# Designs tried in a protein design chat: miniprotein binders against q96jn8r1131to1294. Part 128

Target 1, 164 residues: q96jn8r1131to1294
Amino acid sequence: TLEFLENHGKNILLSNGNRTATRVASYNQGIVVINQPLVPQLLVQVRIDFLNRQWTSSLVLGVITCAPERLNFPASACALKRAAWLLRGRGVFHNGLKICEKFGPNLDTCPEGTILGLRLDSSGGLHLHVNGVDQGVAVPDVPQPCHALVDLYGQCEQVTIVNP
Short names: E, the ipSAE of ESMFold2; O, the ipSAE of OpenDDE; V2, 0.75 times the mean of E and O plus 0.25 times the DockQ between their complexes.

## First folded at step 12 (miniprotein)

Design kn25 (at its last look DockQ between E and O 0.90; V2 from the best seeds 0.87)
Fold by ESMFold2, look of step 12:
Structure kn25 (fold): chain B 164 residues (1-164), chain A 96 residues (1-96)
Amino acid sequence: as target 1 above (164 residues)
Amino acid sequence: DEKEEKIEEIIYRAFERSDEGELEEALELIVEAIRLAVENKDEDLLVWAIYIIANIAQELGDPELLEKVLELAEEAYELTEDPEIKWLIEYLEQDK
C-alpha cells in the first residue's frame, strides 16, 4: 500500500499509517516521497487537506529519479539540484530549468479538497490528474525508476494519500 | 563544506531572483556562482549552476547568451560526463 517514506523533510510529521503528511513548522522543509516507484499502471493521488492562506506559493508536485531512501532533502523541492522533474505554480521544471511555461492548473490556487495525481504512461510520459481528470503529459520522457514527490510548501500544510 | 554551502546558496538565490523577474541580478549571481564552483572544483554544483544560467538565458530570450551557455555545457560535459548535462545539451539544441 502507498505510504510516504520515513525519510522526509524535517518539518514533516507523518500520521494515518504514514499516508498523511503535515508540515508542523515554518513554510518549508516539507518534502515527502511516496514509498513505491511509479509504474505505468500506478496512479499516485494526494488530497490537499489544509492550506494556510498567509503564504502566496503552495505545494510542488513531481518526481525524483534517484534513490529517495537516503537522500538529504533541501529546504524546498526547487533546490533539488538533480534528478528532479517538478510541477510548480503554472510551470514544469527540470533541475531549476523551466521546460514548460504553462501546464495544467496553477497549483498555487488549488483549494482544499483538490485531489492531485501522478502516473507514468507506457512511453515514460508523466501525467498529472486533477480531481480524476487527466491533464495530459507534463514531461514526455522521465527516466525510470522514479518516485512521486510532494513538497508541502507555503500554503500547503497537509496532504493525504488517496487510494483508488 | 562552508564554501560549498555558500555556492549552493548563491545558485538558489539566482534562481529565486530569476523567478521574481529580476533577470539582470539573477545573471550576475549565477555567473559568480559558476566562477566559484569552478574554483572549488565542485562538479555537482557546476552542473546545477549551468541549469540555472540556461533558465535565465531562456527567459532573457538572448540567442548569443544561449550559445555561450551551450558552449559552457559542452565544456562541463567533457569535464564531468554527467548525464544531466547531456540532457541539457540536447534540450538546448532543440528547435522550438
Scores: ipSAE 0.839, ipTM 0.927, lowest interface PAE 0.5, mean pLDDT 92
Fold by OpenDDE base, look of step 12:
Structure kn25 (fold): chain B 164 residues (1-164), chain A 96 residues (1-96)
Amino acid sequence: as target 1 above (164 residues)
Amino acid sequence: DEKEEKIEEIIYRAFERSDEGELEEALELIVEAIRLAVENKDEDLLVWAIYIIANIAQELGDPELLEKVLELAEEAYELTEDPEIKWLIEYLEQDK
């Protein structure tokens, strides 16, 4: 079953069989990683449960290609120095390099209840799903194995893994 | 390692400034970080710094700087053989 790993950001509290992540302090230190690596055709989805509007930015979604169990998480996903492919706002980033300016909806403006999904296709392309709708390939040819990552940042205070 | 932490902090600061649109300040910071990373022979931080300066160069729209970044990446790859540097080289070449 899909769960968040026990190795997570300092401000995260896991619940609901480790399927729900809640950031209980500040605006950062909220990175979580899903236990099972992405494999082709596996759709991993999280639902935005709660937003705190006192902040401006929101969650970051993406994948890491390093071992998540040993990772020392920085305060934000943007500070991941390697092995990171991230969706932030409308941009796609690799290790801090913006490789796409405008992709899909703006993650900073997704409302509560939005279901965000990640899926690898047969060619290694990473797809973003929004409320069940495939937004296309965000990252082509992602190295495998990789794990889905969610940074509960800014507004985003709680997410839950949901099944398709 | 105190030196490593300092370099990491500078790199992250460079990223933050670039993300805020302060590209000239970001460039100054990242150049210093690269210098320090090379001096300290920290390959991991060098790789990260190269990605950040690539992003800054890209945001600046400076083809000459991008070319210098590519050269830096190629030199770094010769030393480290880091696959992420290889990816960056290919990316920069395709983006021309």
Scores: ipSAE 0.885, ipTM 0.949, lowest interface PAE 0.4, mean pLDDT 95
ESMFold2 (binder alone), look of step 12: mean pLDDT 78; pTM 0.746

Design kn26 (at its last look DockQ between E and O 0.90; V2 from the best seeds 0.88)
Fold by ESMFold2, look of step 12:
Structure kn26 (fold): chain B 164 residues (1-164), chain A 96 residues (1-96)
Amino acid sequence: as target 1 above (164 residues)
Amino acid sequence: DEKERKIEEIIYRAFELSDEGELEEALELIVEAIRLAVENKDEDLLVWAIYIIANIAQQLGDPELLEKVLELAEEAYELTKDPEIKWLIEYLEKDK
């Protein structure tokens, strides 16, 4: 059963059997991680439940390649110093370095109800899915093991893990 | 400690400035952060700072600066053997 890990950002409240994450304060401290590493046959999906349109930027989505259970999360995913591959806006980032200017939709404009998915292909390529549609390879060869990460940043106040 | 937290904050601020398009200010700040990380012998912050100056240098499109960043990354790799720096060196050596 996919759940958000109990180790998470300090502004997160987990509910719904740890399948729903809500940011209950501020605009940051909202990092959550899925409790199982990605494997090629696993599609991890979250639905955007609530957005607060007072903020300009929205959620960050990606993977970390270090063990998440005891990791000290920074206030924002973009401050992860290592082992991070992130989709933010339309860009793809590795440890703060933008490695792709434009991939997939602009995450800052995804409305409530959008279902975002992450999976690895057989070659270790990281795929983004949007409402069930594969957007292609965001990162061609992600080290394994890796865990899916969501940062409930800015606009994004709640996400829920959903079945494929 | 507090020195590490301060350096960390400077690095992140440089990233934020670069993200906002304030590249000259971001560069000034990250250069200072690198100096402080070296003085404080903080290998993890040095590695991260090199990622951030690489990001800034890419955005500036300055070949001379990119060459200097690559040299810095090579030196850091010799000292740390951090696989994250090895990845960065390989990335910077490739034509984008």
Scores: ipSAE 0.843, ipTM 0.928, lowest interface PAE 0.5, mean pLDDT 92
Fold by OpenDDE base, look of step 12:
Structure kn26 (fold): chain B 164 residues (1-164), chain A 96 residues (1-96)
Amino acid sequence: as target 1 above (164 residues)
Amino acid sequence: DEKERKIEEIIYRAFELSDEGELEEALELIVEAIRLAVENKDEDLLVWAIYIIANIAQQLGDPELLEKVLELAEEAYELTKDPEIKWLIEYLEKDK
């Protein structure tokens, strides 16, 4: 069963069998990691449950290739200093380096109810899914094992893991 | 470690500035962070800082600076043998 790990950002409260993550304070400290590593053809999806329009930016989605259980989470995914591949806005980032300027829809403008998915293909390419639609390869040749990461940042205050 | 934390903060601030389009100020900060990381022999922070300066250089569109970043990455790889740096080197070479 897919769940968020107990090791998470300081402002996160887990519920619903650790399938729902809620940021209960501020605009940051909201990183969560899904327990099972991504394997080829496994689609991991989260639904945006609640947005707070007080803020401008929204969630960051991506993967980490380090052991999540021992990770000391920074306040923002953008402060992950290594082993990070992130989708923010329309950009793709690796350890703070923007490797793609425009990819898929703008995550900062995804409305409540949007279902975002991550999937590895047989060649190690990381795909983004939006409401069930494959947006293509966001990151080619991602190191494995890797874990899906969601940063409940800014507007995004709650997400829930959903099954395909 | 207080020094480590300070360097981390500088690196992150450099990233934030670059994200906001303040590239010149970002460049000044990240260069300082690199210097401090080398002085403290902090390989992890050095690697991160190199990624950030690469990002800044990329946004500036300065081929001379990009070449210097590549050289820095090469030197860092010889020192650390960090696979993250190897990836960066390959990335920078392909983007020429």
Scores: ipSAE 0.902, ipTM 0.957, lowest interface PAE 0.4, mean pLDDT 95
ESMFold2 (binder alone), look of step 12: mean pLDDT 80; pTM 0.766

Design kn28 (at its last look DockQ between E and O 0.95; V2 from the best seeds 0.88)
Fold by OpenDDE base, look of step 12:
Structure kn28 (fold): chain B 164 residues (1-164), chain A 92 residues (1-92)
Amino acid sequence: as target 1 above (164 residues)
Amino acid sequence: SERKIEEIIYRAFERSDEGELEEALELIVEAIRLAVENKDEDLLVWAIYIIANIAQELGDPELLEKVLELAEEAYELTKDPEIRWLIEYLEK
């Protein structure tokens, strides 16, 4: 069963069998990691449950290639020092380096109810899915093992892991 | 201190994200110097990624070349696979 790990950002409250993450304070400290590593053909999906329009930015989605159980999470995914491949806005980032300028929809403008998915293909390419539609390869060759990461940042206050 | 260097790196990233690339460059260069002085390899790696991003945003080929040289030197010392990745990326 896909769940969020107990090791998470300080402002996160887990519920619903650890399938729902809620940021209960401030605008940051909202990083969560899914327990099972991504393997080829496994589609991991989260639904945006609630947005707070007080803020401008929204969730960051991606993967980490380090052991998540021991990771000391920074206040935001953007402050991950290494082993991070992130989708933010329309950009793809690796350790703070923008490796793609425009990819998929703007994550900062995805409405509530949007289902975002990550999937590795057989070649190690990381795909983004939006409401069930494959947006293509965001990262062509992701080191494995890797874990899906969601940063409940800014507007995004709650997400839930959903089955395909 | 490590914390100070980390904060400078993050600030450099923030400024670059806001389009203040010259200020970001000044900050990250200082962070790199401090990371080298403190022999903090992890922060050095991160700083190199950030300066690469700044150079890329500036569209400065000369700076990108310098970043590549810095990365190569750092790789010789650390053998960090993430630096290797960056080198390969910058050479494309």
Scores: ipSAE 0.879, ipTM 0.948, lowest interface PAE 0.4, mean pLDDT 95
Fold by ESMFold2, look of step 12:
Structure kn28 (fold): chain B 164 residues (1-164), chain A 92 residues (1-92)
Amino acid sequence: as target 1 above (164 residues)
Amino acid sequence: SERKIEEIIYRAFERSDEGELEEALELIVEAIRLAVENKDEDLLVWAIYIIANIAQELGDPELLEKVLELAEEAYELTKDPEIRWLIEYLEK
């Protein structure tokens, strides 16, 4: 079953059978990873449960292509130095390099209740889904295995894994 | 120290993200120099990604050419597949 991995950011509390992640302090140290690599064609989804509009930036969503179980997570996903493919705001980033200026919705403005999904297609393309709707290919050829990552950054204080 | 080099690289990214591209460039050039001096291959690879981003945001083709040359030299030194990906990206 899909759960958040016990190796996570320092400010995260896992609950609901490790299917819910809450950032309980500060604005960062909120990285979580789903405990199984993405399986092609299978959609992995999280719901945004709680936002604190005090902050201007919100969650980061993406994948890492290195093994997450013993990885030392930085304070924010943007400081991942390698093996990271991230959706932030409207941009797509690889290891801090913006590879697409504008893709999908602005994650900084997604409201509570938004369901965000990641799926690998048959060609290894990484798709974003928003409320069940495919937004297209964010990254055309992601190395496998890769692992879904959420950084509960800034506004985002809680997400829950939901079944598609 | 390695921690200080890492902090400089991240600050360069932050300044770039805030639109302070000249300061970001100064920071990342210094971080690259320090990473080379300390033979820190992992930080060098990351720093090259960040200077590539800064060069891209500046829209400076001469700087992008220099970044590509730097990436090619770093690839010969490290054989890091992350640099090979970056070279392919920049050559498009």
Scores: ipSAE 0.829, ipTM 0.930, lowest interface PAE 0.6, mean pLDDT 92
ESMFold2 (binder alone), look of step 12: mean pLDDT 80; pTM 0.765

Design kn29 (at its last look DockQ between E and O 0.97; V2 from the best seeds 0.86)
Fold by ESMFold2, look of step 12:
Structure kn29 (fold): chain B 164 residues (1-164), chain A 98 residues (1-98)
Amino acid sequence: as target 1 above (164 residues)
Amino acid sequence: DEKERKIEEIIYRAFERSDEGELEEALELIVEAIRLAVENKDEDLLVWAIYIIANIAQELGDPELLEKVLELAEEAYELTKDPEIRWLIEYLEKALEE
């Protein structure tokens, strides 16, 4: 069963059998990681439950390719200095380098109820799904193993893991 | 390590300034962070800082700066053999030959 890992950002409270993550303070310290690595047959989906529109930026979605159980998470996913492939706004980033300027929708404008999905294809390509629709390959060759990551940043105050 | 934490803070601040469009300030910060990482012999922070200066150079659209970043990355790879630097070198080579 997919759950958020017990090791998470300091401002996160897990609930609903560790399938719901809520940021309970501030605008950051909201990194959560899915407890199983991605494999080609696994689609990880989260629903955006609550947004606070006083912030201009919203959640970051992506993968981390190092072991997450003992990682000390930074305040924000953008400060992950290695082993990170992130979708932020419309950009795709690797360790702080923007490798694609326009991919998929703008995550900063996704409304409550949006379901965001991540999966690997058979070639190691990372796919984004939005409300069930495959947006294509964000990153063509992600090292494995990797774990899906969500940073409940800024606007995003709650997400829930949902089944495909 | 207190020096390590300070260098990490400067690198992140450079990223934030770059994200805000303050590219010249971001460049000044990241150059200082690179100098400090080399002095402190911090290979992991050096690798990250090279990623950040690569991003800044890309946003500036300055091919001469991108070539200098590629040279820096090549030197760092010989020192560290870090596969993440190998990846960056290949990315920069492709970006420059467009």
Scores: ipSAE 0.779, ipTM 0.914, lowest interface PAE 0.7, mean pLDDT 91
Fold by OpenDDE base, look of step 12:
Structure kn29 (fold): chain B 164 residues (1-164), chain A 98 residues (1-98)
Amino acid sequence: as target 1 above (164 residues)
Amino acid sequence: DEKERKIEEIIYRAFERSDEGELEEALELIVEAIRLAVENKDEDLLVWAIYIIANIAQELGDPELLEKVLELAEEAYELTKDPEIRWLIEYLEKALEE
């Protein structure tokens, strides 16, 4: 069963069998990691449940290639110093380096109810899915094993893991 | 470690400033972070800083700076053998060919 790990950002409260993550304070400290590593053809999806429009930025979605169980999470995914491949806005980032300028929809403007998915293909390419539509390869040849990461940042205050 | 924390904060600040378009300030910050990381022999922070300066150079559209970053990455790789530095080297080589 897919669920968020107990090791999470300081402002996160897990519920619904650890399938729902809620940021209950401030605008940051909201990183969560999904328990099972991504393997080819496994589609991991989260739904944006609630947005707070007081902020300009929204959630960050991506993967980490280090062991998540004992990771000391920074306040924001953008401060992950290594082993990070992130989708923010329309950009793709690796350890803070923008490796793609414009990819898929702007995550900062996705409305409540949007379902975002991550999937590895047989070649190790990381795909983004938006409401069930494959947006293509965001990151080619992602190191494995890797775990899906969601940073409930800014506007994004709650997400829930949903089954395909 | 207080020094380590200071370096981390500078790196993060450099990233933030670059993300906000203040590239010259970001460059000054990250160069200082690199110096400090080298002085403290902090390989992990050095790796991170190299990624950030690469991003700044890329945003500046400065191929000469990118070449210098590549050289820095090569030196760092010889020291650390870090696979993420190797990835960056390959990325920068490709970028400089375009």
Scores: ipSAE 0.873, ipTM 0.943, lowest interface PAE 0.5, mean pLDDT 95
ESMFold2 (binder alone), look of step 12: mean pLDDT 79; pTM 0.750

Design kn3 (at its last fold request DockQ between E and O 0.92; V2 from the best seeds 0.88)
Fold by OpenDDE base, fold request of step 13:
Structure kn3 (fold): chain B 164 residues (1-164), chain A 96 residues (1-96)
Amino acid sequence: as target 1 above (164 residues)
Amino acid sequence: DERERRIEEIIYRAFELSDEGELEEALELIVEAIRLAVENKDEDLLVWAIYIIANIAQELGDPELLEKVLELAEEAYELTKDPEIRWLIEYLERDR
């Protein structure tokens, strides 16, 4: 069963059998990681449950290729110093380097109820899914094993892991 | 330790500035962070700083600076053999 790990950001409260993450304070410290690594053709999905539109930025979605159990999470995914492949707004970042400027829909404008998915293809390409629609390859040739990561940042205050 | 935390803060601030379009100020900060990371012999922070300066150079569209970043990355890889640096080198070479 897909769940969020107990190792998470300081402002996160897990519920619903660790399938729901809620940021209960501030605008940051909201990183969570899904327990099972991504394997080819496995679609991992989270639903945006609640948005606080006081902020302009929203969640960051991506993968990490380091051991999540031992990771000391920074306040924001953007401060992950290594092993990070992140989708923010319309950009794709690797360790702070923008490797794609315009990809998929703007994550900062996705409404509540949006289901975001990550999937590795057989060649190691990381795909973004939005409401079940494949948006294409965000990152080619991602190192494995990797784990899906969600940063409940800014607007995004709650997400839930959902089955395809 | 305190020095490590200070360097991390500078690197992150450089990233934030670059994200805001303040590229010249970001460049000044990240160069300082690189110097401090080298002095502190912190290879992890050095690797991260190299990614950030690569991003700044890319946003500036400065081919000369990008070349210097590539040289820095190659030197760092010779020392650390860090696969993250290897990835960066290959990325920078493909975009030339």
Scores: ipSAE 0.878, ipTM 0.949, lowest interface PAE 0.4, mean pLDDT 95
Fold by ESMFold2, fold request of step 13:
Structure kn3 (fold): chain B 164 residues (1-164), chain A 96 residues (1-96)
Amino acid sequence: as target 1 above (164 residues)
Amino acid sequence: DERERRIEEIIYRAFELSDEGELEEALELIVEAIRLAVENKDEDLLVWAIYIIANIAQELGDPELLEKVLELAEEAYELTKDPEIRWLIEYLERDR
């Protein structure tokens, strides 16, 4: 069963059988990781449950390619120094380097109810899905194993893992 | 380590400035952070700092600066053999 890992950001409270993550304080410390590595047949989907429009930035979505169980998470995903491939706003980033200017929708403007999905294709390409629609390859060849990551940053206060 | 933490903060601040469009200020900070990481012999921070200066150089669109960043990355790779630097070198070379 698909769940968020017990190792998560300090401001996260897990509920709903560890399938719902809520940021209960501040604007950061909200990193969560899916408990199973991505494989070609696995589509990981999360629904944006609650947004606080006080902030201008919202969730970050992506993968990490190092073991997540004992990793010391920084306050935000953007401070991950290595092994990170992140979708943020409309950009795609690797360890703080913007490798694509525009990909998919602007995550900072996705409303409550949006379902975001991550999937690897057979070539190791990372696909973003938005409300069931494949947006194409965000990262062409992600090292494996990798785990899906969500940073409940800024606006984003709650997400829930949903079935595809 | 307090020095490691300080260097990390400088690198992240440079990233924030770059993200806000303050590219020249970001460049000044990241150059300082690289110098400090080398002095402190912190290979992980050096690798990350090189990613950040690569991003700043890319945003500036300055071919001469990008060439210098590539040279720096090549030197860092010889020192560290870090596959993250190898990936970065290949990325920077793909459009040359």
Scores: ipSAE 0.849, ipTM 0.933, lowest interface PAE 0.5, mean pLDDT 92
ESMFold2, look of step 12: ipSAE 0.828; ipTM 0.926
ESMFold2 (binder alone), look of step 12: mean pLDDT 80; pTM 0.767
OpenDDE base, look of step 12: ipSAE 0.877; ipTM 0.946
ESMFold2, fold request of step 13: ipSAE 0.830, 0.849; ipTM 0.929, 0.934
ESMFold2 (binder alone), fold request of step 13: mean pLDDT 80, 80, 80; pTM 0.774, 0.777, 0.776
OpenDDE base, fold request of step 13: ipSAE 0.875, 0.875; ipTM 0.948, 0.948

Design kn4 (at its last fold request DockQ between E and O 0.93; V2 from the best seeds 0.88)
Fold by OpenDDE base, fold request of step 13:
Structure kn4 (fold): chain B 164 residues (1-164), chain A 96 residues (1-96)
Amino acid sequence: as target 1 above (164 residues)
Amino acid sequence: DEEERKIEEIIYRAFELSDEGELEEALELIVEAIRLAVENKDEDLLVWAIYIIANIAQELGDPELLEKVLELAEEAYELTKDPEIEWLIEYLEKDE
């Protein structure tokens, strides 16, 4: 089953069989990684459970291509120095380099209840799904294996892994 | 360890500044970080710094700087054979 790994950001509390992640302090230190690597055609989804509108930025969604079990997580996903492909706002980033200016909906404005999904296609393209709708290819060729990553940052205080 | 942490902080600060549109200040910081990474022989931080300076150059829309970044990346790849740098080189070449 899909779960968040026990290795996570310092401000994260896992519950619901490690399928729910809650950031219980501050606005950062909220990175979580899903245990199973992404495989082609498998849709992995998380639901935004709670938002705190005090901040402007929200969750970051993406994948890492390094071993997550021993990863020392920085305070935010944006500080991942390698092996990171991230969706933030409407931008797509690789190791801090913006590789796409405008992609899909703005993650900073997604309301509670929004279901965000990641899926690899047969060509290694990483797709974003929003409420079941394929938004297209965010990253055309992602190295495998890779793991889905969620950074509960700013507004986003809780997410839950949900099945398609 | 302390030096490594320092360099990491500078690199991340450069990223933050670039994200905020403070590109000139970001460039100054990242150049310093690159110098320090080379001096400390920290290949991982060097690779990351090259990504950040590439981002800054891209945001500045400075083709001359982008060319210099490409040259730097090529030199770094020759030394490290890091696949992350290989990816960056290919990315930068596609935009030329």
Scores: ipSAE 0.888, ipTM 0.952, lowest interface PAE 0.4, mean pLDDT 95
Fold by ESMFold2, look of step 12:
Structure kn4 (fold): chain B 164 residues (1-164), chain A 96 residues (1-96)
Amino acid sequence: as target 1 above (164 residues)
Amino acid sequence: DEEERKIEEIIYRAFELSDEGELEEALELIVEAIRLAVENKDEDLLVWAIYIIANIAQELGDPELLEKVLELAEEAYELTKDPEIEWLIEYLEKDE
């Protein structure tokens, strides 16, 4: 029963039983969060459904380690001031500090149909999956509980939660 | 709070400039944001601003600046006891 949480960015419209998120205005205000924290063996996957290639930047993936139900989301995930571990482009960021220059594919170039996944390993390592292939550990020691987040930024206008 | 919103906008603008490679301008803005956060006694914005100046210093590859950022983070930890600053100190010590 993975769904996007009803507390989300202001430009998001949820559909398909809250498993599809669409950004219906502008280029930002598109943060969504999965309704359950990550636990070992839980793979959260989203498919990129629709891109507007007029923008150069695309979606951001990651986790937050604070409770999401009443959080006041900023316009963009990159403005999360604390408790955030984000994958953007090929970089990995913690609260705006780039901790890795190159990890996985460049998210800004992933085409429609790409399936992106997040899971924790038993040591608290955050893994990225791309089209079913584990890319390894993006962040080695994420505090728990943590919650999977997608920012439908720029190019990315729609994603859907899919089963592994 | 209107002043907090202003400081937050300056910090985010510094991040954007750093992301675009305008490191000198980013540094100027983040130093101003830190001053304002201290003056306003805004511990949360101070912590975030220190993360951003750490990023800018790292991108510049300036060891003297990185040492100053570490000192600033240690002082902020004394003031705030924020575990986010504790993490940052540990991170910076491994880089230096």
Scores: ipSAE 0.854, ipTM 0.933, lowest interface PAE 0.5, mean pLDDT 92
ESMFold2 (binder alone), look of step 12: mean pLDDT 78; pTM 0.737
OpenDDE base, look of step 12: ipSAE 0.884; ipTM 0.948
ESMFold2, fold request of step 13: ipSAE 0.837, 0.823, 0.846; ipTM 0.930, 0.922, 0.932
ESMFold2 (binder alone), fold request of step 13: mean pLDDT 80, 80, 80; pTM 0.766, 0.767, 0.766
OpenDDE base, fold request of step 13: ipSAE 0.885, 0.885; ipTM 0.950, 0.951

